VHH binders against Mitochondrial Rho GTPase 3 (MIRO3). Designs and how they scored, part 9

Target 1, 175 residues: Mitochondrial Rho GTPase 3 (MIRO3), of Arabidopsis thaliana (Mouse-ear cress) (q9ma88r425to599)
Amino acid sequence: RKVVQCFVFGPKNAGKSALLNQFIGRSYDDDSNNNNGSTDEHYAVNMVKEPGVISDTDKTLVLKEVRIKDDGFMLSKEALAACDVAIFIYDSSDEYSWNRAVDMLAEVATIAKDSGYVFPCLMVAAKTDLDPFPVAIQESTRVTQDIGIDAPIPISSKLGDVSNLFRKILTAAEN
Short names: E, the ipSAE of ESMFold2; O, the ipSAE of OpenDDE; V2, 0.75 times the mean of E and O plus 0.25 times the DockQ between their complexes.

## First folded at step 3 (VHH)

Design s19 (from D5 with S30A; framework vhh_7qbe_3)
Fold by ESMFold2-Fast, scan of step 3:
Structure s19 (fold): chain B 175 residues (1-175), chain A 120 residues (1-120)
Amino acid sequence: as target 1 above (175 residues)
Amino acid sequence: QLQLVESGGGLVQAGGSLRLSCTASGRTYAMGWFRQGPGKEREFVASISWSGGSTYYADSVKGRFTISRDNAKNTLYLQMNSLKSEDTAVYYCAADRSLYYSQWSDYDYWGKGTRVTVSS
């Protein structure tokens, strides 16, 4: 069974902790996926099955929060060596949150390319239960198209709508 | 089509300063400055991330040049201090729709250049 290391980036208050807490909470619904002892500050883990596939194709998804300063290159290249998928989460109601998440993506992508690491990057629009900032949908769609990544994946930890994100992370890791 | 227009070049004495500007006709992400001196290949000078929070500089200009941007004006700047005769070149503004802004970036959009001549 393959382990998928998903690194979680995003500015303060973007919803990273809420996403990790929800992910950990889901693993408690099944004893085989019980994450007692895992921390929401560094990582969360859950086992995910693809519909219609035998259990030997089960994948373990690990969400690892990466805490970064705002100044310059925040990560050593060694820190990115284990990354299979990077997600960049932002508060969909906050333009500053979007701007900072895009900047984090730029820095991570630059470090990865300079170091010869290759992994997919996904934008995650959190707090979709809130009103979006002005022009958010048009702006985020245009930016992701321009830079050649998939459109932002909407989630709401408050409403429990996160299953699509986990599926997309696993799909991205297969490329 | 995205257009980049450089300005601010001119003749300056060694030890002097110049500020170059580059205005984009539309959206840009990764941006940088390159130069080509007489009888030389085009070389990297400096690059800047979309937010302006991260920069790269060629060793030959570190401590003397400062790259910055104003996204509200779609404008990139290069403040050049302590100019040397070896800085004589045509300076080109470069932009990409990618977020990769290091010295290894391959930029898709280029201006026509602005000439800087440093006399001794």
Scores: ipSAE 0.276, ipTM 0.602, lowest interface PAE 3.2, mean pLDDT 76

Design s2 (from D5 with S98D; framework vhh_7qbe_3)
Fold by ESMFold2-Fast, scan of step 3:
Structure s2 (fold): chain B 175 residues (1-175), chain A 120 residues (1-120)
Amino acid sequence: as target 1 above (175 residues)
Amino acid sequence: QLQLVESGGGLVQAGGSLRLSCTASGRTYSMGWFRQGPGKEREFVASISWSGGSTYYADSVKGRFTISRDNAKNTLYLQMNSLKSEDTAVYYCAADRDLYYSQWSDYDYWGKGTRVTVSS
């Protein structure tokens, strides 16, 4: 059975927690109960059964929220060895959120290249129930083409429209 | 091991300008400037991401200081304008090799500092 580790990056208020909650309806928060000062981590897990095959084997998708501090992400380069797919979520109505998410992608891609890690990176446009920021379509098309990644995947946790994202994550991990 | 070397410090009159430089011996990701004034603890000044697309400033320097970088030269800059006597400090360059931080006080690598004195 395959386990797909998807690391979820994005600036404050981009919708990371809402996405994780929507994915499973509940978050698993396990700080190992070491003490109240331990670094907590949030995970969302869902099981995908392998279609057309009679077996006791399932595919598991794990969404791991990457913590941020002062608008920077808290993650060692060694931790990226466990990443199968990285997604970078931004508020589609906020140009600052877009710029920050692109910057996070550039940082992660640089670390991965320097460390010899290979995994797909996907941009995720959240809050698509809101109007996009000016020139959003032009900027997102230019940047994703320049980096060599797919166009941003739109979602709206408020409208419940997130199903296409999870399928794209699993597809990216297989390719 | 990664080495950081600051330069550009000196004596300047209040209202004047200085440009600090920091050269790294190898690849860095997030970089920042910190300072320590006489009888004070080290404080954050400014930080910049690898791409230069994200910059952050302490409120005390916002609008007066500009952080920038030249990745081809492995060099970080701090352009300081409208200097005040309160800006007198030893300025330190800081860098992360494998983590992105903004306004973080606990960076992985530090230079030895360059002294800036602003006279009234």
Scores: ipSAE 0.011, ipTM 0.227, lowest interface PAE 8.9, mean pLDDT 73

Design s20 (from D5 with D96S; framework vhh_7qbe_3; at its last look DockQ between E and O 0.81; V2 from the best seeds 0.00; counts 0 for: pae E 5.1 > 2, grease 24.9 > 24.2)
Fold by ESMFold2, look of step 4:
Structure s20 (fold): chain B 175 residues (1-175), chain A 120 residues (1-120)
Amino acid sequence: as target 1 above (175 residues)
Amino acid sequence: QLQLVESGGGLVQAGGSLRLSCTASGRTYSMGWFRQGPGKEREFVASISWSGGSTYYADSVKGRFTISRDNAKNTLYLQMNSLKSEDTAVYYCAASRSLYYSQWSDYDYWGKGTRVTVSS
């Protein structure tokens, strides 16, 4: 597969839109330039080069922001069939953000299991330039170990360290 | 080893209310309530996500029962209103150390149950 579909989950204000803006090479709103503000999905598409790999193996990475509504996700169950990797972003300075991200991971994993969809899940600790909430490292380490996923991947609003995240997304999709 | 202890069961008249509690001796993720009526198989009643942000109910209890939790106390609750004779059962608390919390999900830990009897 030459196109990797990465679904981006996380509570409001965790940094989902900022991540997509950082990644943009081409953004798609399925609606036209309409100021009605009704779009439920945002996409960012770019080519990703892997260090030490020849460029004819470049992959297209699509980041699809999944928005939250009061009673769940603004994403149909059928849309998850296209997911190659799910990431769950939380604000590392906000314990509530962490708790909500864990809930979203649990809900998505349950839907995937019930529907027969298989894709890796990654946790992303955003805003690491801010002070983390108390016990953040202990809590995230314990929970990710308990549920069998890698420790959260840190990203910062400073210094643009998102290339490591994109590399890990591609690696996860490959395995 | 994780323990789940239910309380709050008893005898109540039809149309009445009862609140069940379940305390866990350690960390849990999703939690739920199940029940087993006389001569019946154990059936799902309600479940709740880790943060309490997502809840699910069996059709037979929707609108009458409310599940909630207090993670600071490792405690799960079931508020049971408008009780019917058909609600008579042993109610079991269940907890998972995994992500799954649907009606057929694996629950790793189970309480011994608390008896609820609804008199006609």
Scores: ipSAE 0.095, ipTM 0.470, lowest interface PAE 5.1, mean pLDDT 77
Fold by OpenDDE, look of step 4:
Structure s20 (fold): chain B 175 residues (1-175), chain A 120 residues (1-120)
Amino acid sequence: as target 1 above (175 residues)
Amino acid sequence: QLQLVESGGGLVQAGGSLRLSCTASGRTYSMGWFRQGPGKEREFVASISWSGGSTYYADSVKGRFTISRDNAKNTLYLQMNSLKSEDTAVYYCAASRSLYYSQWSDYDYWGKGTRVTVSS
């Protein structure tokens, strides 16, 4: 499979848009313009290239931001069928962001399970250029261990450090 | 093994209110309340996410019951208002080791229950 669909979940200000912009090579500062209340699906498509790997093995990664309203996900159960990987991004400096991301993970995972969908889930710790909230490492490690997923992947869109996130997403989809 | 202990049950008049508590001996993720009335099967009442940001209710209790939790105290609550005779049941606290919360089978730990009787 040459195309991988990654659904991007996360609370407000978790850095979802920034991540998508970074994925397609847009500057960090351009993120402010995309917050237009448009009901339009926000997605980014790009190829993930591995150094030293033949171009024929390159995979296309689609990042699709999923909007969450107060009453739940805008995403239908059926829409989750297209998900190859789900990532849950949170602001690593904000405990509330972490908590909400975990809740979202729970909800999405539950819906997927009930619907018979199976896909890997990854936590993404964004804004690592900021000071982490207290006990962030302990909490993130504990929760991910308890629920049987990998430790959160740290990134900073501001610093341009997405340290192999996209490759990890693809790897997850292959497993 | 994680222990759940319910409290707060009792006799209450129809239209009255009652608050149930459930104390867990350790950390839990998804938590919920179930109930079993006389001659009835155990049924879902309410559930709450780990952070408390998401709550779910059975249609029969929606608008009357409120589920909440205090993670610092490892305690789950159920505020029951406008109680009806049909709310008479043993109420069970449930906790999950996982993030799942939609099915009865998602819950790994159960309390012994607390009896709520609503008189007409």
Scores: ipSAE 0.511, ipTM 0.780, lowest interface PAE 1.1, mean pLDDT 87
Fold by ESMFold2-Fast, scan of step 3:
Structure s20 (fold): chain B 175 residues (1-175), chain A 120 residues (1-120)
Amino acid sequence: as target 1 above (175 residues)
Amino acid sequence: QLQLVESGGGLVQAGGSLRLSCTASGRTYSMGWFRQGPGKEREFVASISWSGGSTYYADSVKGRFTISRDNAKNTLYLQMNSLKSEDTAVYYCAASRSLYYSQWSDYDYWGKGTRVTVSS
């Protein structure tokens, strides 16, 4: 069985914790799992399954939240060695959140490239149940086209619309 | 077409300070400073990410030079302190459409340069 390690980046209040909690929301011990023996680490582990299909190729997906300091973050070359795919989550209603998430992607992608690590980077537009910030679609389309990455993947934890993201993460990790 | 215009070059004495500026005519992502001294190839000096939150420096300038940017003014800066004769060069502003901001990044846009002369 293959395990896919997805590193989760994003500014404060972007929806990282909500996404991780929703990913493991089938278990009543989710709080225990999220608060295991470490105050610094936050991660969620689950199997990605297709409804009504039995498959021996089901993969284990690990969502690991990467904590950053308020004024920036520092990642060692060694810290990124285990990354199979990185996602950068932002609040789709907040332009500040978008700008910060793009900056985080720039830093992680640069460290990875300089270190010889290759993994896909995906932008995730969270809280799509809220109104987008002005010119959000035009801005995100232009930036992602300019830097050569895919358009942001929309999700809403409030509406329960997150399953498409997990499938896209697994697909990106295979390519 | 995107244009980069450098300013702030001049003659300074060894141990002195100088601040270079580079103004872009439009949106830039990663930006950097390069220089070419007399009889030398063009070399990397410093680079900065889109938000200004992350930077890279050449070993020869670490602790002496500081790169920064003001995106509201579309302007990149290089604060040069403790200048040495070896810092004498034409300084070029560079920008790319990429978010990569390391010394090995490809830069698509270049200014025509500003001359810095450090006298001993």
Scores: ipSAE 0.322, ipTM 0.618, lowest interface PAE 2.8, mean pLDDT 78
ESMFold2 (binder alone), look of step 4: mean pLDDT 83; pTM 0.847

Design s6 (from D5 with W50Y; framework vhh_7qbe_3)
Fold by ESMFold2-Fast, scan of step 3:
Order: C-alpha cells, then sequence, then structure tokens
Structure s6 (fold): chain B 175 residues (1-175), chain A 120 residues (1-120)
C-alpha cells in the first residue's frame, strides 16, 4: 500500500477549505477550533480502487494544507522534503487569486529546484460554477503551456467531480 | 526572439537615487537585475517572481534597492536609493520563460545594459 503526500497551496479564499472538506466529509463551520493561524491542517483519504481501473493498489492520499503569506514568507526547504505532489488551487473567477497561485507555484518550484527535490505541480481551478475573470481561459492555458505543466484541473462544489482530481493527483505522483 | 531594453541609467552623486526600467518585447515570467562594475565579475542584484509577489535581493543592496514589475506594460523596474560609489556599474536586465527567480537561476534573455555612475 502506497502513501502519497499531497501538499495543498493557494491564496486566501481560493476554495482550499471546501476541497479539504469534500475529501474528509467535515465542515470547517462545524469545527469548534477556529485557530488556524500558525498550524498546518492535513487530511487522509483511503482510495481502494479508482473507477475505470481494473487492477489498482490500495492507496492512502494525504492532503496537507501549506500556508504561505503574501508578504514574501519563504517556505522552508525542509518542509518540501516529504512532498510527492503539490497542487495550487485558485478561484477561477478572481484574477488576483490566479496571479497569487502562480506566484506560489513559482516560489515552491524555485525552492524545490534549489534543494534538488523533484515532484509534479498541478494547478486546480476552483469555483468553476462562477463566471471566470476576463481572458481567464486564454491566460491559464498560455501560462501553464509556457511553464510546462498540465492545464488547470477544474472543480466546483456544485458541478465538479473530486474523483477526477484524486485520479490526477495519484497519476502525477506515480509518474 | 525576446528582446529586453534597459533605460534610466546616468550620473548621480553618492546618496542620490535613480530608477531603472527594462521593457520586454513579449511575455516574461521570472526577471532580475544584474550588474558589472569596472574590472569586476557580473553579480546578482535582485530578482522578482511572475506576479511580483516574491523578491530576492543581494545583501549589498538590501534595504536600498526595490525591484518591481508591471506585467501590463511588460516592464521591470529597479528603484535605487542611497547610492554608493560601489554601485557604479552597467546594469543588465535578465528574463526567463520559466518561473524560477532565485539568485541561482540561469536567465535565458539579457538586455545590453544601462550605465550607472555614482560620484563620490
Amino acid sequence: as target 1 above (175 residues)
Amino acid sequence: QLQLVESGGGLVQAGGSLRLSCTASGRTYSMGWFRQGPGKEREFVASISYSGGSTYYADSVKGRFTISRDNAKNTLYLQMNSLKSEDTAVYYCAADRSLYYSQWSDYDYWGKGTRVTVSS
């Protein structure tokens, strides 16, 4: 059985808490502890078998939220040693959210390269049930193509399928 | 091919200020400033991430120089304050099509430079 450590990055209000709640089935509104300022959160999901895969190994996917402050906090290189795959979630209706997510990816990729760590990076477009910001599709397609990563994976609380994101995360971690 | 054009260099007295600009002919991701003084090797000055949210500075310029960018104008800036005679150099704009922006990054594109002379 393989354990996959997925680090979750994204700006404030990008939809990280909604994504994590869908993975473990809990609500942040129900949590009596509203102190999350200095502590990372993590969640584990057991996947027995993916739809459409005839033979697969039982896997444990661990999602760990990582906080990066907008004022230029540099993520510790030691913190990235356990990363098998990094996802960067942004609000697809907010251009500022997209810009910040790209910067977070740049910071993580730079630290990883300088430290000799290698892991895949995926962009996740959240809130796709909302209207996209102007030229969002053109911008995200151009940037991901230029920097050599896959097109953003769309999700939404109403229309999205979290199973598709799970599959893509696990596939990226294997390859 | 991507072209970078620097401007804003000149003669200034010690303690003075200058603002350098670098305009790119197209989209860039990571950008930075380097300089080469008389009889010296080219050295790193500052770098900036794609949206401008993250920066690196050489210790020699930290607190005195500020790097910034305007992506709508494809332009990179370097605000230089409290200039010293040791800052005298040709300043080069550098750009990458990748997102790596550390002082250890290999930049693919370079401008021809703009000269800054600080009198003491």
Scores: ipSAE 0.279, ipTM 0.623, lowest interface PAE 3.2, mean pLDDT 76

Design s8 (from D5 with T28D; framework vhh_7qbe_3)
Fold by ESMFold2-Fast, scan of step 3:
Structure s8 (fold): chain B 175 residues (1-175), chain A 120 residues (1-120)
Amino acid sequence: as target 1 above (175 residues)
Amino acid sequence: QLQLVESGGGLVQAGGSLRLSCTASGRDYSMGWFRQGPGKEREFVASISWSGGSTYYADSVKGRFTISRDNAKNTLYLQMNSLKSEDTAVYYCAADRSLYYSQWSDYDYWGKGTRVTVSS
């Protein structure tokens, strides 16, 4: 409810650090309440304010970078207990990045199912300022339809185009 | 129309080893091995995620069997070591489009099986 834990997965160089840096520099809407975001190499925290809402319904969104296997950290089922929503970020120009992100989604979904945890999973297509890899649209459409999730959310940290991602994360966590 | 073709089955002595292979007509999301012994229900053996980075094993085979895949060759492997007479079964290759790689996956595609007989 008041604090949303968003776990951020993705292969090396997918743009995870850029996204976390962007998040503290660009909280969901302008930081009109003068709260500062905070971050380190593992997480970023910021207050998300809904414009025009009169009550104290401000949510704290935590983006926690999760490293698994390839990064030297093992994903445990206990670690997923705190997850409210998981995002899987990949470099939209790199087919290897896409392949690894899909594998990470499969691993997290399998552990969650085996442990009885339920949380939404979202694919995030990063670096959309670059040309997509061959057949990227066909591949991502096929895979997301087959596993029953929404199409990947495009972002570009380089161009500052991340406006819809944080809103979509909060919406997914509420559903 | 995904087709799975198993190979590598045969007769082997207890304590021996066998490697099973499964060739797929295309790369699928998750793959696994199941087996059915004489007069028994089909049971889960092992599964692997589509990139090969994650695996799941039945307790009865953990430490003895190793599942792996070569996506460049669209081939799934099961290395079976320290075989026991209880491992005698027809081994089936299976694939799932749901990305799950556990025993709970709804495997959509199945091979016709390869027979493994372990004698004392």
Scores: ipSAE 0.018, ipTM 0.381, lowest interface PAE 5.7, mean pLDDT 75

Design s9 (from D5 with W104K; framework vhh_7qbe_3)
Fold by ESMFold2-Fast, scan of step 3:
Structure s9 (fold): chain B 175 residues (1-175), chain A 120 residues (1-120)
Amino acid sequence: as target 1 above (175 residues)
Amino acid sequence: QLQLVESGGGLVQAGGSLRLSCTASGRTYSMGWFRQGPGKEREFVASISWSGGSTYYADSVKGRFTISRDNAKNTLYLQMNSLKSEDTAVYYCAADRSLYYSQKSDYDYWGKGTRVTVSS
């Protein structure tokens, strides 16, 4: 079984906790740190299998939430060595959320480049059941083209939309 | 073609303040300030993310300098307080059309520089 470590970044209220909470059962109640303060890390583990695909190997996806304080980003470069895929979640209805998520991607990409690490980065548009902020579609398309990454992946609170994200994470990790 | 134009340099007494500006002719993402003293290599001063939400400073300027930007005006600023003779240098504005920002001169676009002289 191949394990894929996906680091989850995003500003407060972007939907990180909601995404992790959608893993119910054992993956929701993993051995995460409880009440450890501002440097806490939370994660969820789930076994992902794609219907209708011939799979020679089961995949295990680990979503590790990276908590960032308002006063800065504190993830060590050593911790990034374990990252197979980074996702950056933003509230698609909030321009500030988009701007902050892009800043987080820039910061993580810079640390990875300086450390010689290479892993795919994906933007994730959460709360797509809400109306997007003005210019959002045009801005997100332009920015992702300018920085050379795929268009943002939309998700909602529905499990079906989250399944599409997991497939894309696994595909990105194999490339 | 993207151009960066710095302004605000000059002669100032030790302990004084200056505000540098850098105006870009088009859209930029990551931006920063670098400086070069006489006979020395160019060194990092400060950098700022696209939204302005993340800033980074060289240890020698922390607490004295503040970097900021106004994206509506395509303008980058450096507020310099408590200036020291060691801050004497030509200050360069740097910008990128990518989201990468570096403390090591990895920027694609550079201005011609503005001279800051701090007298004793």
Scores: ipSAE 0.035, ipTM 0.414, lowest interface PAE 5.3, mean pLDDT 73

Design t1 (from D5a with S98E Q103T W104P D106E; framework vhh_7qbe_3)
Fold by ESMFold2-Fast, scan of step 3:
Structure t1 (fold): chain B 175 residues (1-175), chain A 120 residues (1-120)
Amino acid sequence: as target 1 above (175 residues)
Amino acid sequence: QLQLVESGGGLVQAGGSLRLSCTASGRTYSMGWFRQGPGKEREFVASISWSGGKTYYADSVKGRFTISRDNAKNTLYLQMNSLKSEDTAVYYCAADRELYYSTPSEYDYWGKGTRVTVSS
């Protein structure tokens, strides 16, 4: 596929804006497009060239930030029909952030199953330059094994290396 | 087909404690406890999200009951403290594929119940 729609879920302050800013080539400090309460969706679009390919395999990766209100996400189940891959971002130093991201994953996976939608779900551990919350490794290993998904993908958007995450998103969308 | 099996019910004196368990035959997301007392409609007691990060309680049990889960064991718990005669009921375990449900009409799967009798 030439266009991959990646839906980005996560609780407030999980690192979604930092990730989107890195994806479009902006610095982490340039979070000037915070649209809290806006009805518009936040998108980041880039052409991602897969390793080892020359031209025709270039893909457009669209990161669509799913807005949250209170402690839930604002998304109709019909909108999930457009999802090719869902990522769930949490602050790796905050156990509450982890718990909320897991709850969001479970809810989205349930809606997808009930609606007949099929797409992979990935956990993303953001802010890995910070100390992890107590028992984070044990908790994340247990939970992802129980759900049947891959271990969380670590990312430190402040350190600028997000290419591994983008490759994993594209790989998941193809499988 | 998903099965839910409750256990831990019994006879206890007012002011006492009981722990109820509910084991699921497979993976569940949102789970909850409901009860039906003599001559009463089934009522909500407590619910818990998949991760355990969100819990909800009926006002009548807040501060006395604690809901928890162990996903590795596919098991839901209800720790019941400071029991009152009004807590006498058959307690039902319920599971749904959705998060945050708290009413009977929103749950897909139900156990057969376990009886709790609080005397005097």
Scores: ipSAE 0.006, ipTM 0.200, lowest interface PAE 9.4, mean pLDDT 74

Design t10 (from D5a with S98E Q103G W104R S105Y D106E; framework vhh_7qbe_3)
Fold by ESMFold2-Fast, scan of step 3:
Structure t10 (fold): chain B 175 residues (1-175), chain A 120 residues (1-120)
Amino acid sequence: as target 1 above (175 residues)
Amino acid sequence: QLQLVESGGGLVQAGGSLRLSCTASGRTYSMGWFRQGPGKEREFVASISWSGGKTYYADSVKGRFTISRDNAKNTLYLQMNSLKSEDTAVYYCAADRELYYSGRYEYDYWGKGTRVTVSS
């Protein structure tokens, strides 16, 4: 009830580590020193206040980075039973990153359907301080409309603009 | 209504090559090729994810056939090499319009097929 488990999927260099570090209050400069080659499991935890509510009713949001190996993600279907919200992060300037994130969403959605799991899925467009690839707006908007999810949520760890994403995760978990 | 139109079928000699194409009238996600030979049930040949990053092949065609796609053209391809008489079949294009990875054998939309005859 008070804990929201958010699983973070995305290809290499999509900004997963930067997002998790931003979430726990680390600066973008701290993130720039991280080794993207790390294979260690990464978790980030923060307490999020509900507007107008006292701290003992605050929700705990847990972001769990799903490890990737050889273009696949390393997660058992049983582990998805603990998922309250899935996010799929991609580099908004890289068409390959978008394509891989969509494939990951499709795979997770299939596993969830086959297993009877129900949780919201959100696309996250990272590195929005960079120029988008040529079809980013057209493809991302159409794909999200087709599958019935919200349009991709833009963030920039470099600009420190990630607060809207955390609000949307909590809102999605409440539905 | 999604329409799938196959092309590239024909007569080819054993050991030869042939490339099949399937053009979709709109957006598709997972796509695949199936075939039905004389006196046989329809069987899976190959499938490809939306990005082209994941492909699956029937054991009978592994190493000989290559599935690929060009999303800008809404087109699916099957490159068939080292063709054998047992590859003689009507080849069907199949597609999903939803983002779900439909599995290797389940598709909602089908083309009318293109005939491939491999002669000795």
Scores: ipSAE 0.013, ipTM 0.314, lowest interface PAE 8.8, mean pLDDT 74

Design t11 (from D5a with S98E Q103K W104P S105G D106A; framework vhh_7qbe_3)
Fold by ESMFold2-Fast, scan of step 3:
Structure t11 (fold): chain B 175 residues (1-175), chain A 120 residues (1-120)
Amino acid sequence: as target 1 above (175 residues)
Amino acid sequence: QLQLVESGGGLVQAGGSLRLSCTASGRTYSMGWFRQGPGKEREFVASISWSGGKTYYADSVKGRFTISRDNAKNTLYLQMNSLKSEDTAVYYCAADRELYYSKPGAYDYWGKGTRVTVSS
């Protein structure tokens, strides 16, 4: 049985806590924390099943929230050795959230490159129940095409639309 | 395809200041400055993240040099203050175009360099 380590990055208020709570089976309303992220380590672990597949193919997915200070990354290259897939979550209604998530991806990719690590990076557009920021489609299309990654994966923890993300994480980790 | 063009090099007296610029032909992510002095290997000077939120400096230039960028102009800068004879070198601009990289690496793209000479 394979264990997949997914590192979760994103600016404050991007919806990281809501995503982790949804992953362990809690409703959106169970997440009361909407302020600045705490410095406490936050992990969520669960089994992910492919519908209609035998139980022997079940995988354990670990979502590990990575704490990044506003003044940049203190993440060591040694810590990245454990990463199978990295996701970068942003508030789809907030241009600043998008810009910061792109910066986080760039910094993580730079550390990985310098250390010789290889893992897929996925952008996650959270809070899709809200209206997108101006030029969001043009901006995200341009950036993801330029950097060679897939288009952002939309989710809404408020509406419970998050299951597609977990399947995509597992698929990316297979590569 | 991506091209980097450095400018701003020249002759300056010790204790003086100089500002280098590097203009990219397209979008870049992490960028940095490197230099190669007479009879020396190429060495790291400074680097900056895409947003400018994270910068790194070689110990030899900390407190004297400042790296910055203007993403709207695709331009990287190096402000050099309190110049020393030891700062005499060809200064190279370097950039990454990819955020995801499958090989261990140095920067993918390099300029041809701009020469800085500091009089003793």
Scores: ipSAE 0.013, ipTM 0.284, lowest interface PAE 7.3, mean pLDDT 75

